# Designs tried in a protein design chat: VH-VL binders against Indole-3-glycerol phosphate synthase (trpC). Part 38

Target 1, 261 residues: Indole-3-glycerol phosphate synthase (trpC), of Aeropyrum pernix (q9y8t7)
Amino acid sequence: MRDSFLQKAIASAKDRTSLLEEIAGNCSPKPGRPSLSSSIREWVYRVGGAVIAEYKRCSPSAGAISTLDPVSYVQATRDASAAYSVLTEPNWFCGSIELIPYFARYKPVLAKDFIVSETQIRIAACMGASAALLIMEALTPRELQELAAAASRYGVEVLVETPDASHAVEASRLAPGSIIGVNSRDLKTLRVDYEAMLREVSKAREQLPGEVILVAESGIDSPDKALKAFKAGAQAILVGTAFMKNPQLREKILAELLQIP
Key: E = the ipSAE of ESMFold2; O = the ipSAE of OpenDDE; V2 = 0.75 times the mean of E and O plus 0.25 times the DockQ between their complexes.

## First folded at step 16 (VH-VL; framework fv_zagotenemab)

Design y5 (from y1 with light chain K55E N58K; at its last look DockQ between E and O 0.83; V2 from the best seeds 0.00; counts 0 for: pae E 6.6 > 2)
Fold by ESMFold2, look of step 16:
Structure y5 (fold): chain C 261 residues (1-261), chain A 121 residues (1-121), chain B 112 residues (1-112)
Amino acid sequence: as target 1 above (261 residues)
Amino acid sequence: EVQLVQSGAEVKKPGESLKISCKGSGYSFTSYWIEWVRQMPGKGLEWMGEIYPGDSDTYYEKNFKGQVTISADKSISTAYLQWSSLKASDTAMYYCARLEDWTEPYYFDYWGQGTLVTVSS
Amino acid sequence: EIVLTQSPGTLSLSPGERATLSCRSSQSLVHSSGYTYLHWYQQKPGQAPRLLIYEVSKRFSGIPDRFSGSGSGTDFTLTISRLEPEDFAVYYCMQSTHEPYTFGGGTKVEIK
């Protein structure tokens, strides 16, 4: 009778894809895009953890977050960042596919959207993205497998966002070689549950091969929370709203990363 | 801070029209359903209907369908409940509430303070 | 339409006592997703309702530990382990598993 927010977001993504097909034609992914996984591994080797800095102007739960432009954001964050996560969803997150080039010239870019078709992945790569987000809860297992295979054909890595350790293990099986994210936000309440996220990251680390990159997502708003996520077994953290709102967090996290033995 | 602020109390006569408002702040107004709930004097709560301000998708409980109009103006983050011709039986407290709508929890997490509508000769 | 029947209509208790409130549904509230969308609201005189418990047993943010919910299918219970003076109010169960959304008739918890 009525659609959930996720169902509305998926329907919007399908409509946007149809329009992009008609406008963009048959663009080819840009050559020479850097590897997200390689950048994460390099930062882990050098300082014990990696930061993915997210550019997000709006969200459903917070509304408008920041007016900071992409150039200023990159200037403030590039020294502490292994990669950028760039929202490309325009209706609820105020994003755009056209934002990708501003970030891709400096660091690997994860295109963040409700991805439901390989066309979205191809066009993100045309704009310079190195990786694409797949939301496990938005896709059937078959859809996840098919989109991950399509991403591989376009030379695009995937980050699969999952709600808990059991889904993280399943995602790793369904999409071998993908980066696995554990989200602290309850998709049903939109509330941050940082302590649950830590427990699920720890459980996932125990069950996943060491080579699988594990990313802790959402709710990381302090250096202490960042370091606890790394200690729990994440190789990378994704920091969004906190970086958009709190400039001192950037400096504090960087200082801690540079001084980890 | 999420807030729903409703318009003030109304005293009306039968046959008059009325439009009461519910203004949302502290969140993305267009991303959540707004619910309307009636509470007749000394009685329980009754769901009346809902609107998604992002696209104006609207649903009514069957006994309220055709009796009230639910609308929204997303440019000012405001939902409305209106009557074209009030009846004495419309005397009640009217609440707006926000539905959790990211996925399927479907509970009303934040409520307006209520608008008392009194319809009498 | 789903009818939610709350009992008792009125519960007269003293501060410090345990309150047990019942809500019974005319049909199962288990959604096809496996979740049960049965919620509990508190309404104090002259105030809007506030959410206490969602999905049968999950406590909403800021709600004290003395409130707990239980039940399954068609039979649900709200428990207040040790009544505080501010807990004397009307309590409603509400279901959102089936449209239209419906509320129970309420249980008034009053001071003895």
Scores: ipSAE 0.096, ipTM 0.653, lowest interface PAE 6.6, mean pLDDT 87
Fold by OpenDDE, look of step 16:
Structure y5 (fold): chain C 261 residues (1-261), chain A 121 residues (1-121), chain B 112 residues (1-112)
Amino acid sequence: as target 1 above (261 residues)
Amino acid sequence: EVQLVQSGAEVKKPGESLKISCKGSGYSFTSYWIEWVRQMPGKGLEWMGEIYPGDSDTYYEKNFKGQVTISADKSISTAYLQWSSLKASDTAMYYCARLEDWTEPYYFDYWGQGTLVTVSS
Amino acid sequence: EIVLTQSPGTLSLSPGERATLSCRSSQSLVHSSGYTYLHWYQQKPGQAPRLLIYEVSKRFSGIPDRFSGSGSGTDFTLTISRLEPEDFAVYYCMQSTHEPYTFGGGTKVEIK
């Protein structure tokens, strides 16, 4: 029987992990990495919301997104971003773990991959990542707990990506202290439902403890949509494709935030 | 924009070999299964098999296994369907399609325009 | 393999009328994940099939709201609330819950 994309992605991640075991054993997490949560909180305090700028060159749904290089991307986004999200998955997202050190020079870095092993988290930390992505739908509850604990040992924060409010609440229980992301991308169709995302963010905010950082992860391609996400209860938004195509969008979002009394 | 473009119509004789193509664009070709579907003249749709271009994982419907070969060249985002020896009964329209898939097998969301294969003496 | 039986084979109607197409499966199409992978396609003469409805009742992008799908388990229905001239075509149901993928025999919607 054929494997699904997610199954293949996980298998690929496992294979990559095996190949990197020796490297992981010989590295240590870099000290003094800035905190993603602290950065988000600072931006929320300053302007009412934080933007996580995602560097993503490819995606399964879109193929090649942009040829924009990391240097140009940082130049366009650095002053208006709280953090960077960096795709490290090489096969479908054209990412690389080697991108992390560059972005980490400027902002806290969220390492985004199909993380299924402690080794991946350790390596990300060694490369300078402040946080690592855990996809709830790709992990069992036990795996999520174990990986979150591992991340803590390495001084890496965790962003748990969830599909809805109910899963967000569960994630917060399984991984205490984690940042919670809501991604309303249909994992079967890869289609994004922005309105659904807003609803789920709102529901999640109503149910989650106040100290839990909530991130809106999908469908934001305009200042208006960004503001609505913040109004819905998100402390941060993660913007990928839209920033890759138009990095200056971040400045426009910031300008709108600054107008909010 | 997602698009699948198939090679042109073929007119062949029994016993000849044939390889038709399906080129994908507008998406990550290596991230989706490519499906082949046969439609004999005036008949319905028949699933033949599929390939995952990312790793060339391939599956055939039982009646087509050994009768055709499905392959792909991911470097040029192209899938292939080929016969070593055509029969008159192979006369049909052949479609390629993309399978939408993430966590589970899904549906055929985009189709090629079809390749008409005519086999006659 | 899963056998999908569509009925009727031919449906003769006039523009503006309601069309109801049936697709019956030889066994349940509920996947172990809980999802039901039953889809509907439209095919016009000389054209490739076009996806109309996926997962029983979800309209594909660009599909008019006059098309709707319903059903569960083994019985499914495609409904065209008001036939437009461009809706006269052959409609196929397809399942991808079980391997191998299978199509119904099709229902031809023709003008009366």
Scores: ipSAE 0.086, ipTM 0.687, lowest interface PAE 2.4, mean pLDDT 92
ESMFold2 (binder alone), look of step 16: mean pLDDT 93; pTM 0.935

Design y6 (from y1 with heavy chain D57E; at its last look DockQ between E and O 0.72; V2 from the best seeds 0.00; counts 0 for: pae E 6.7 > 2)
Fold by OpenDDE, look of step 16:
Structure y6 (fold): chain C 261 residues (1-261), chain A 121 residues (1-121), chain B 112 residues (1-112)
Amino acid sequence: as target 1 above (261 residues)
Amino acid sequence: EVQLVQSGAEVKKPGESLKISCKGSGYSFTSYWIEWVRQMPGKGLEWMGEIYPGDSETYYEKNFKGQVTISADKSISTAYLQWSSLKASDTAMYYCARLEDWTEPYYFDYWGQGTLVTVSS
Amino acid sequence: EIVLTQSPGTLSLSPGERATLSCRSSQSLVHSSGYTYLHWYQQKPGQAPRLLIYKVSNRFSGIPDRFSGSGSGTDFTLTISRLEPEDFAVYYCMQSTHEPYTFGGGTKVEIK
């Protein structure tokens, strides 16, 4: 019987982990990495919301997204971004762990991959990542707890990606102190559902403790959509494809935020 | 825009070999299963098999196993269906289709235009 | 394998009328995940099949709202609320819950 994409992605991640075990054993997390949560909070205080700019060259659904290089991307986004999200998955997202050090020079970096092992987190920390992504749907509750604990040992913050408000609440319990992301992929269509994301963000905000940072991760491609996400209760938004195609969108979002009294 | 483009119609004789193609574009070719479906003249749709271009994992429906070979070249985003020795009964329209499969089995959302294969003496 | 039985084999109707197509499965199409992977396709003469409805009741992109799907377990229905001239075609149900994937025999909707 065939494996799903997620299963294949997890298998690939496990294989990559095995190959990197020796490297992970010989590296140490870089000291002095900036905090993702602190950066988000600062931006919320300053302008009412934080933008996490995602560097993603490919995706399973879109294929090649953009040929924009990291230097050009940073030049266009640095002044208006609280952090960078960097895809490190090589097969479907055209990412690389080697991208982390570059982006880390400028902003806190969220390492995004199918993280299924402590080794992956350790390596990300060694490369300069401030945070690591944990996908709730890819992990058992126990695995999530273990990986979150591992991240803490390395001084790496955790962003737990969840599909809805109920899972967001559960994630906050399983991984205390983690940043919670809502990524509403319509499991019926495998498409990102922006409206669903807004609803779930709102519900999550109503249920989560006030100190929990909530990130909207789905389908933001305009200033209007960004503002609605913040109004829904997100402290930060993660924007990928839209920024890859139009990095200047970040400045437009910032301009709109600054108009909010 | 997602698109699957198949090779042109084929007219063959029994015993001849044949390889038809299906080229994907507008998406990550290695991230989706490619499905092959047969439709004999005036008949319904029959699933033949599938391939995951990312790793070439392949499955066949039991009646087509050993009768055809499914393959892919991910470097050119192309899937193939081939026969070593055609039979008259292989006369049919052959479709390729994309299967979206994130966490669970899914549906055939995009189809090629079909390749008509005619086998006659 | 799962056998999908469609009925009727042929449905003769006039434009503007309501069409109801049935698809029955030999066993439950509820996947272990809880989802039901039953889909509907439309095929016009000389054309490839086109996805209409996925997972029982979801309209695919660009599909008019006159098309709707319903059902559960083993019994499913495709409804065309008001037939348009372009709707006269063959309709297939398909399941992807169980290996191997299987199609129904099809229902031909023809003009009366």
Scores: ipSAE 0.336, ipTM 0.754, lowest interface PAE 1.2, mean pLDDT 92
Fold by ESMFold2, look of step 16:
Structure y6 (fold): chain C 261 residues (1-261), chain A 121 residues (1-121), chain B 112 residues (1-112)
Amino acid sequence: as target 1 above (261 residues)
Amino acid sequence: EVQLVQSGAEVKKPGESLKISCKGSGYSFTSYWIEWVRQMPGKGLEWMGEIYPGDSETYYEKNFKGQVTISADKSISTAYLQWSSLKASDTAMYYCARLEDWTEPYYFDYWGQGTLVTVSS
Amino acid sequence: EIVLTQSPGTLSLSPGERATLSCRSSQSLVHSSGYTYLHWYQQKPGQAPRLLIYKVSNRFSGIPDRFSGSGSGTDFTLTISRLEPEDFAVYYCMQSTHEPYTFGGGTKVEIK
């Protein structure tokens, strides 16, 4: 039978990990990596919300997004961004683990990939990542727990991406201390849906302790949408395609945040 | 916007070769399966086979295997359906479609406009 | 190979009437995932098919609420609660639970 997209992505990640183990050997995480969660909390305290700027050149749904180089992207985004999310998956997202060191010079880096082994987490940290993505839909509960524990041992924070509030609560139980992301899909189309994401963020905020950092992902392409996500209870937003196409959108979001008492 | 644009109508004689095309745009062409569907005049829809352009993995329905060739050129985001020797029974409308398979949804979400192939003496 | 049998072959109805279309599968369409991959397509003359309903009962984006799907296992129904002039077309069920993918023979909904 043919594999789903996630099944193909997971298989590719396993192949890439085997090769990466051969090349990278037994490296250790670099000291002095900044905390993603601390940066988010600092921005929330100062401005009322945090922005994670995602560097993503391609995606399956959009194809090629932008040819904007990392230097130009950082120059346009660093002053108002709490962190960078850096795609390291090469086949569908046009990413590379080699991008991490550049972004890590400026902000905490979330390594974004289909992470299925602790080797991927260790090597991302060797390159300077402060955090790693775990996709709840790609992992069994046991695998999620094991990878989160491994990340903790390497001094790497975890962002667990979840489809809805009930999974967000479960992820917080399975991976205590993790940052929780909500990236909801329309159950009718199975596409990412901004309005569904907002509803699930609000539900998750009501059910999670206030100290849990909640990140709103998906479809945030305007200052109004950003503000609504923060009002729904997110401490941070993750913005990819919109920033790749218009990096100055970040400045507009900051300007609107400064209008909140 | 996702679009699948097929090549124009063809009028052929039995024994001739033919290659028709389906060009995808507005998405990552290599990330989704392309399906081929036949509709003979006055008849229903028949699944013929599919290709994953990312690695050219190809599957055929048993009665079409060996009768047609499905291929893709990912550098120009185009899938192909090809006959080495057409028969009058190949007269039909041919559609390409994109398979939605993010997790396990398995439906055809976007269709090409169709290519009419007429094979007659 | 899974055979999908649609009935009736032709429905002759007037605008405003209710249409009920049946699709029966030779085997259960419940996948090991628990989902049932039975879909409904509409085709007007000279046009490509368009998706109406996916996974038994889910309306695709932009499809009017007069279209609804139901059923389970081997027996499925498409209902059009009040026919509009644009609804006179051929309707196909399609299954993707088992390979090869198969379509039903179609039900033509025509003006009486």
Scores: ipSAE 0.072, ipTM 0.641, lowest interface PAE 6.7, mean pLDDT 88
ESMFold2 (binder alone), look of step 16: mean pLDDT 92; pTM 0.927

## First folded at step 17 (VH-VL; framework fv_zagotenemab)

Design c1 (from y4 with light chain K55E; at its last look DockQ between E and O 0.69; V2 from the best seeds 0.00; counts 0 for: pae E 3.8 > 2)
Fold by ESMFold2, look of step 17:
Structure c1 (fold): chain C 261 residues (1-261), chain A 121 residues (1-121), chain B 112 residues (1-112)
Amino acid sequence: as target 1 above (261 residues)
Amino acid sequence: EVQLVQSGAEVKKPGESLKISCKGSGYSFTSYWIEWVRQMPGKGLEWMGEIYPGDSDTYYEKNFKGQVTISADKSISTAYLQWSSLKASDTAMYYCARLEDWTEPYYFDYWGQGTLVTVSS
Amino acid sequence: EIVLTQSPGTLSLSPGERATLSCRSSQSLVHSSGYTYLHWYQQKPGQAPRLLIYEVSNRDSGIPDRFSGSGSGTDFTLTISRLEPEDFAVYYCMQSTHEPYTFGGGTKVEIK
């Protein structure tokens, strides 16, 4: 039967995890990993918003994005970034778990992959990750709850990526204490859409307690779009392709944030 | 930008073989399904089948199964439609298209320009 | 397989007139997700098809407001509220709810 993209990604993640279990053994999570949520809250307090800089060399929609090495990317982005989002998925995003240590030395790291097993979370933490991505669309409610509980046992925070405000509220219930990301798709087409993301962030902020960290994801390629996401109620934004192509964009976003009371 | 560029028009005789191509650029070629669509002269659109170039997973519409071969070479971002023995009734315009898909199939968002295949003695 | 029946086969109109195109499905196009994957394509002479409307009623990016889609279940309509010269083309409905994917037979909108 024909598999969707997400079905293929989940199957790949299961295969990769089985191989990782065989070769990695029972590694222990790295001690002293910083808190992603604490870093976001600190930046919100200091300047009114936080930027998560994503390291992503490829994507399905764009193909090859950049050949910039991790060290050069960090040097260009660290001064105004609250955290890094590091793609570890190798087949579609050209990522690797071996990338995590290059970033974790400087900032909290969100390991970004199609996470379907506790082993992926443990190994990411062994490499120094502070948080792991859970994609709500890829998991049943029970799977989400179990993986969030496993993350807690390893001292790993969770960012739950959700398509809309309704799912954001449900995610906060299923995984209490998690960071909530909105990577909105048009509800009918499921394509990523910046304007839909803004609407759903605003709805989610209205329905979620103020202490829940809300992250606006994808489609942010200008200071104006970043400011609109913060004004809609996001505490953090996640920026990938735009930073890979122009790391100096983050300083423009920071400058705009400092002009808000 | 995203482009699907097909090979040029073909004039063939019945019984000859033919392989036409569809080259994708501007995106990750191995990440999307490629669809093949036939349009006979003066007729509508007919879905023929599809391939996922990332793993070569392939499906055919019932009337085309066994009549054509769909394949891909991911090293050069190219999908193929192939006949081992052409018939006059194979005279048509052939399009490739990209499937937009996340959790289930949606629509064909980008189309090649078409390859006209003419089969006559 | 799902048969999509389009009517009329040909619609002869002048610029400025309203065009109403019908697409009927041999069975429901409501997917188990609750969404209906019925789409409309425009094909101008000598060109590949272009997406106009996806999922019954959503205009693709850059499609003018004069195009609208409606319907549910098995009965769908494309409306062009005020024909422009560039709108004279063949229009196909297409469904992706059920395998195999199928197209309607097309409605040719031609200048009177």
Scores: ipSAE 0.374, ipTM 0.748, lowest interface PAE 3.8, mean pLDDT 88
Fold by OpenDDE, look of step 17:
Structure c1 (fold): chain C 261 residues (1-261), chain A 121 residues (1-121), chain B 112 residues (1-112)
Amino acid sequence: as target 1 above (261 residues)
Amino acid sequence: EVQLVQSGAEVKKPGESLKISCKGSGYSFTSYWIEWVRQMPGKGLEWMGEIYPGDSDTYYEKNFKGQVTISADKSISTAYLQWSSLKASDTAMYYCARLEDWTEPYYFDYWGQGTLVTVSS
Amino acid sequence: EIVLTQSPGTLSLSPGERATLSCRSSQSLVHSSGYTYLHWYQQKPGQAPRLLIYEVSNRDSGIPDRFSGSGSGTDFTLTISRLEPEDFAVYYCMQSTHEPYTFGGGTKVEIK
C-alpha cells in the first residue's frame, strides 16, 4: 500500500527528528517566553478577539504562496496581532525552525509543523516558541497525550488542531489546558470549508468549558469572515494565506473589531 | 492555477527508446502523486502507475511493470514515462494526472493535455 | 482488480433530454474509512478527461448542477438532467477505493 501525503509528512518529520537529537540534547528552553494563551485573552478583553498571524510561504495545495520576507511581514502585522504562527516544516511549507527566534522577538510564537516527537517540541522551545501545534489527525490519542505532557515539561503551550467539534471536545479531554483549534480543511483535497469551520466552532464553543481557548483556523480572508468567526465563539483566528498575500488585512480586521460595541 | 503540461507528440519505430515528460505548476509538485494513464486509439482509460515526486516512491500496474519506467525530477517539477524498446502496441495517448490525497487516495483532479505516441514501421 | 462496467455503451439523445448513465463494480467500493471512492470523468474528442463528480455525488468546482451522481456499494449513476450541446462526450467512471485504480469502459453520449 502506497503512503498518503500525511504518512509521508510524518515520516519526514521523524527523519528530521532523528537528525536533531543531538541538538535537542544540548539545548535548553529559553526562559521568559510569553504565553500564547495570555496574549489571546488580553486581546479578547481589549478588542473582543485575537488574531494569530501565520507566516507561511508555501503549502501543499497552493505551492508557493508569497515571497514576502519575515521582516516585511512583521512590519505589517505586529501592531495588530496577538501572536505569530510560524511554519517550520521545510519540504512543503518552505518553513524553518530558525524563523522562530526572529518572530519571538515581537510576539508569542506558535511553532507549526508535523510534530510527532518530544524532540521537536524541545527544539521549538529552545528557539523561543511559546506554543506548539499538535495535529489530532496525525497522532493517536496516546501520542497526543504524551506530546502534550512533554510540552508542559518544557513550558510550551499546546494548540491541538481538530477537524470538528466532537474532536475538539475529545482533544480538550486528552490534553487538558490546551488551546483548541478547529480547522475544517478537507483532508482529501486540502481545500478549506469556511462555513463548515463556523458551524464546528459554534458547536465546539457550546460544548467546551468556558476557559478553553478556541481558535478558528480555516478560510478567513476578510474582515467580515473574521467577525463571524468571533461571533461563532472563537477567541482567536489564525490567518495564513490571506495575510501572506495582504498583510494589511490585519488592520482592517482590527478596525472592525474596534467598532463592535 | 494548477497545470500539467506534457511533452509533444512522438513518432517512433519499433525498438526505439522514448521518454516523455509531464511538468507540474501552480502547486507543490512534491506533495501529490503523479499518475500515468494510457488510452489506446478508440479505447478507454488504463491506469499505468504512479510516482510521488517528493521521494520518488513508485508503483506500477501489473501489466505495465517492467514495460515502462516512471521517474521524476522534483527540481524541475517534472515526471517522466519511458520505454527502452517501443512496440507497435505502445501506440496510444498517454496522460499524466495529479492525484489528490491526504490520508487516502482520492481522485485525479488535474490532467495533462496528453502525449500522442505513434509506433510504426 | 475491480472491474467497472458502464452501460449503455452508447446513448443517443437530443439536447434538452435527460441522460442516465450506469456504472457497476465487481465489488463494493466502500472503503474501510466509510467513504466510497467512485468518480466520474468527462472526455471530449481530442481532450483530456476532466473531473465531474467525486465520491459518488459531489460536483467538482465549476460543474453545472445539471450533473448529479448517485449510488452506493456496487451500483452508481450519473445523471444529466437536461443535456446541453457541450455535454455530448464520453463519460468514464473510475474507482480509487482499491488498488489498482480502474476505469469503466465509458459511455458515449451522442446526438440523436
Scores: ipSAE 0.509, ipTM 0.811, lowest interface PAE 1.1, mean pLDDT 93
ESMFold2 (binder alone), look of step 17: mean pLDDT 92; pTM 0.934

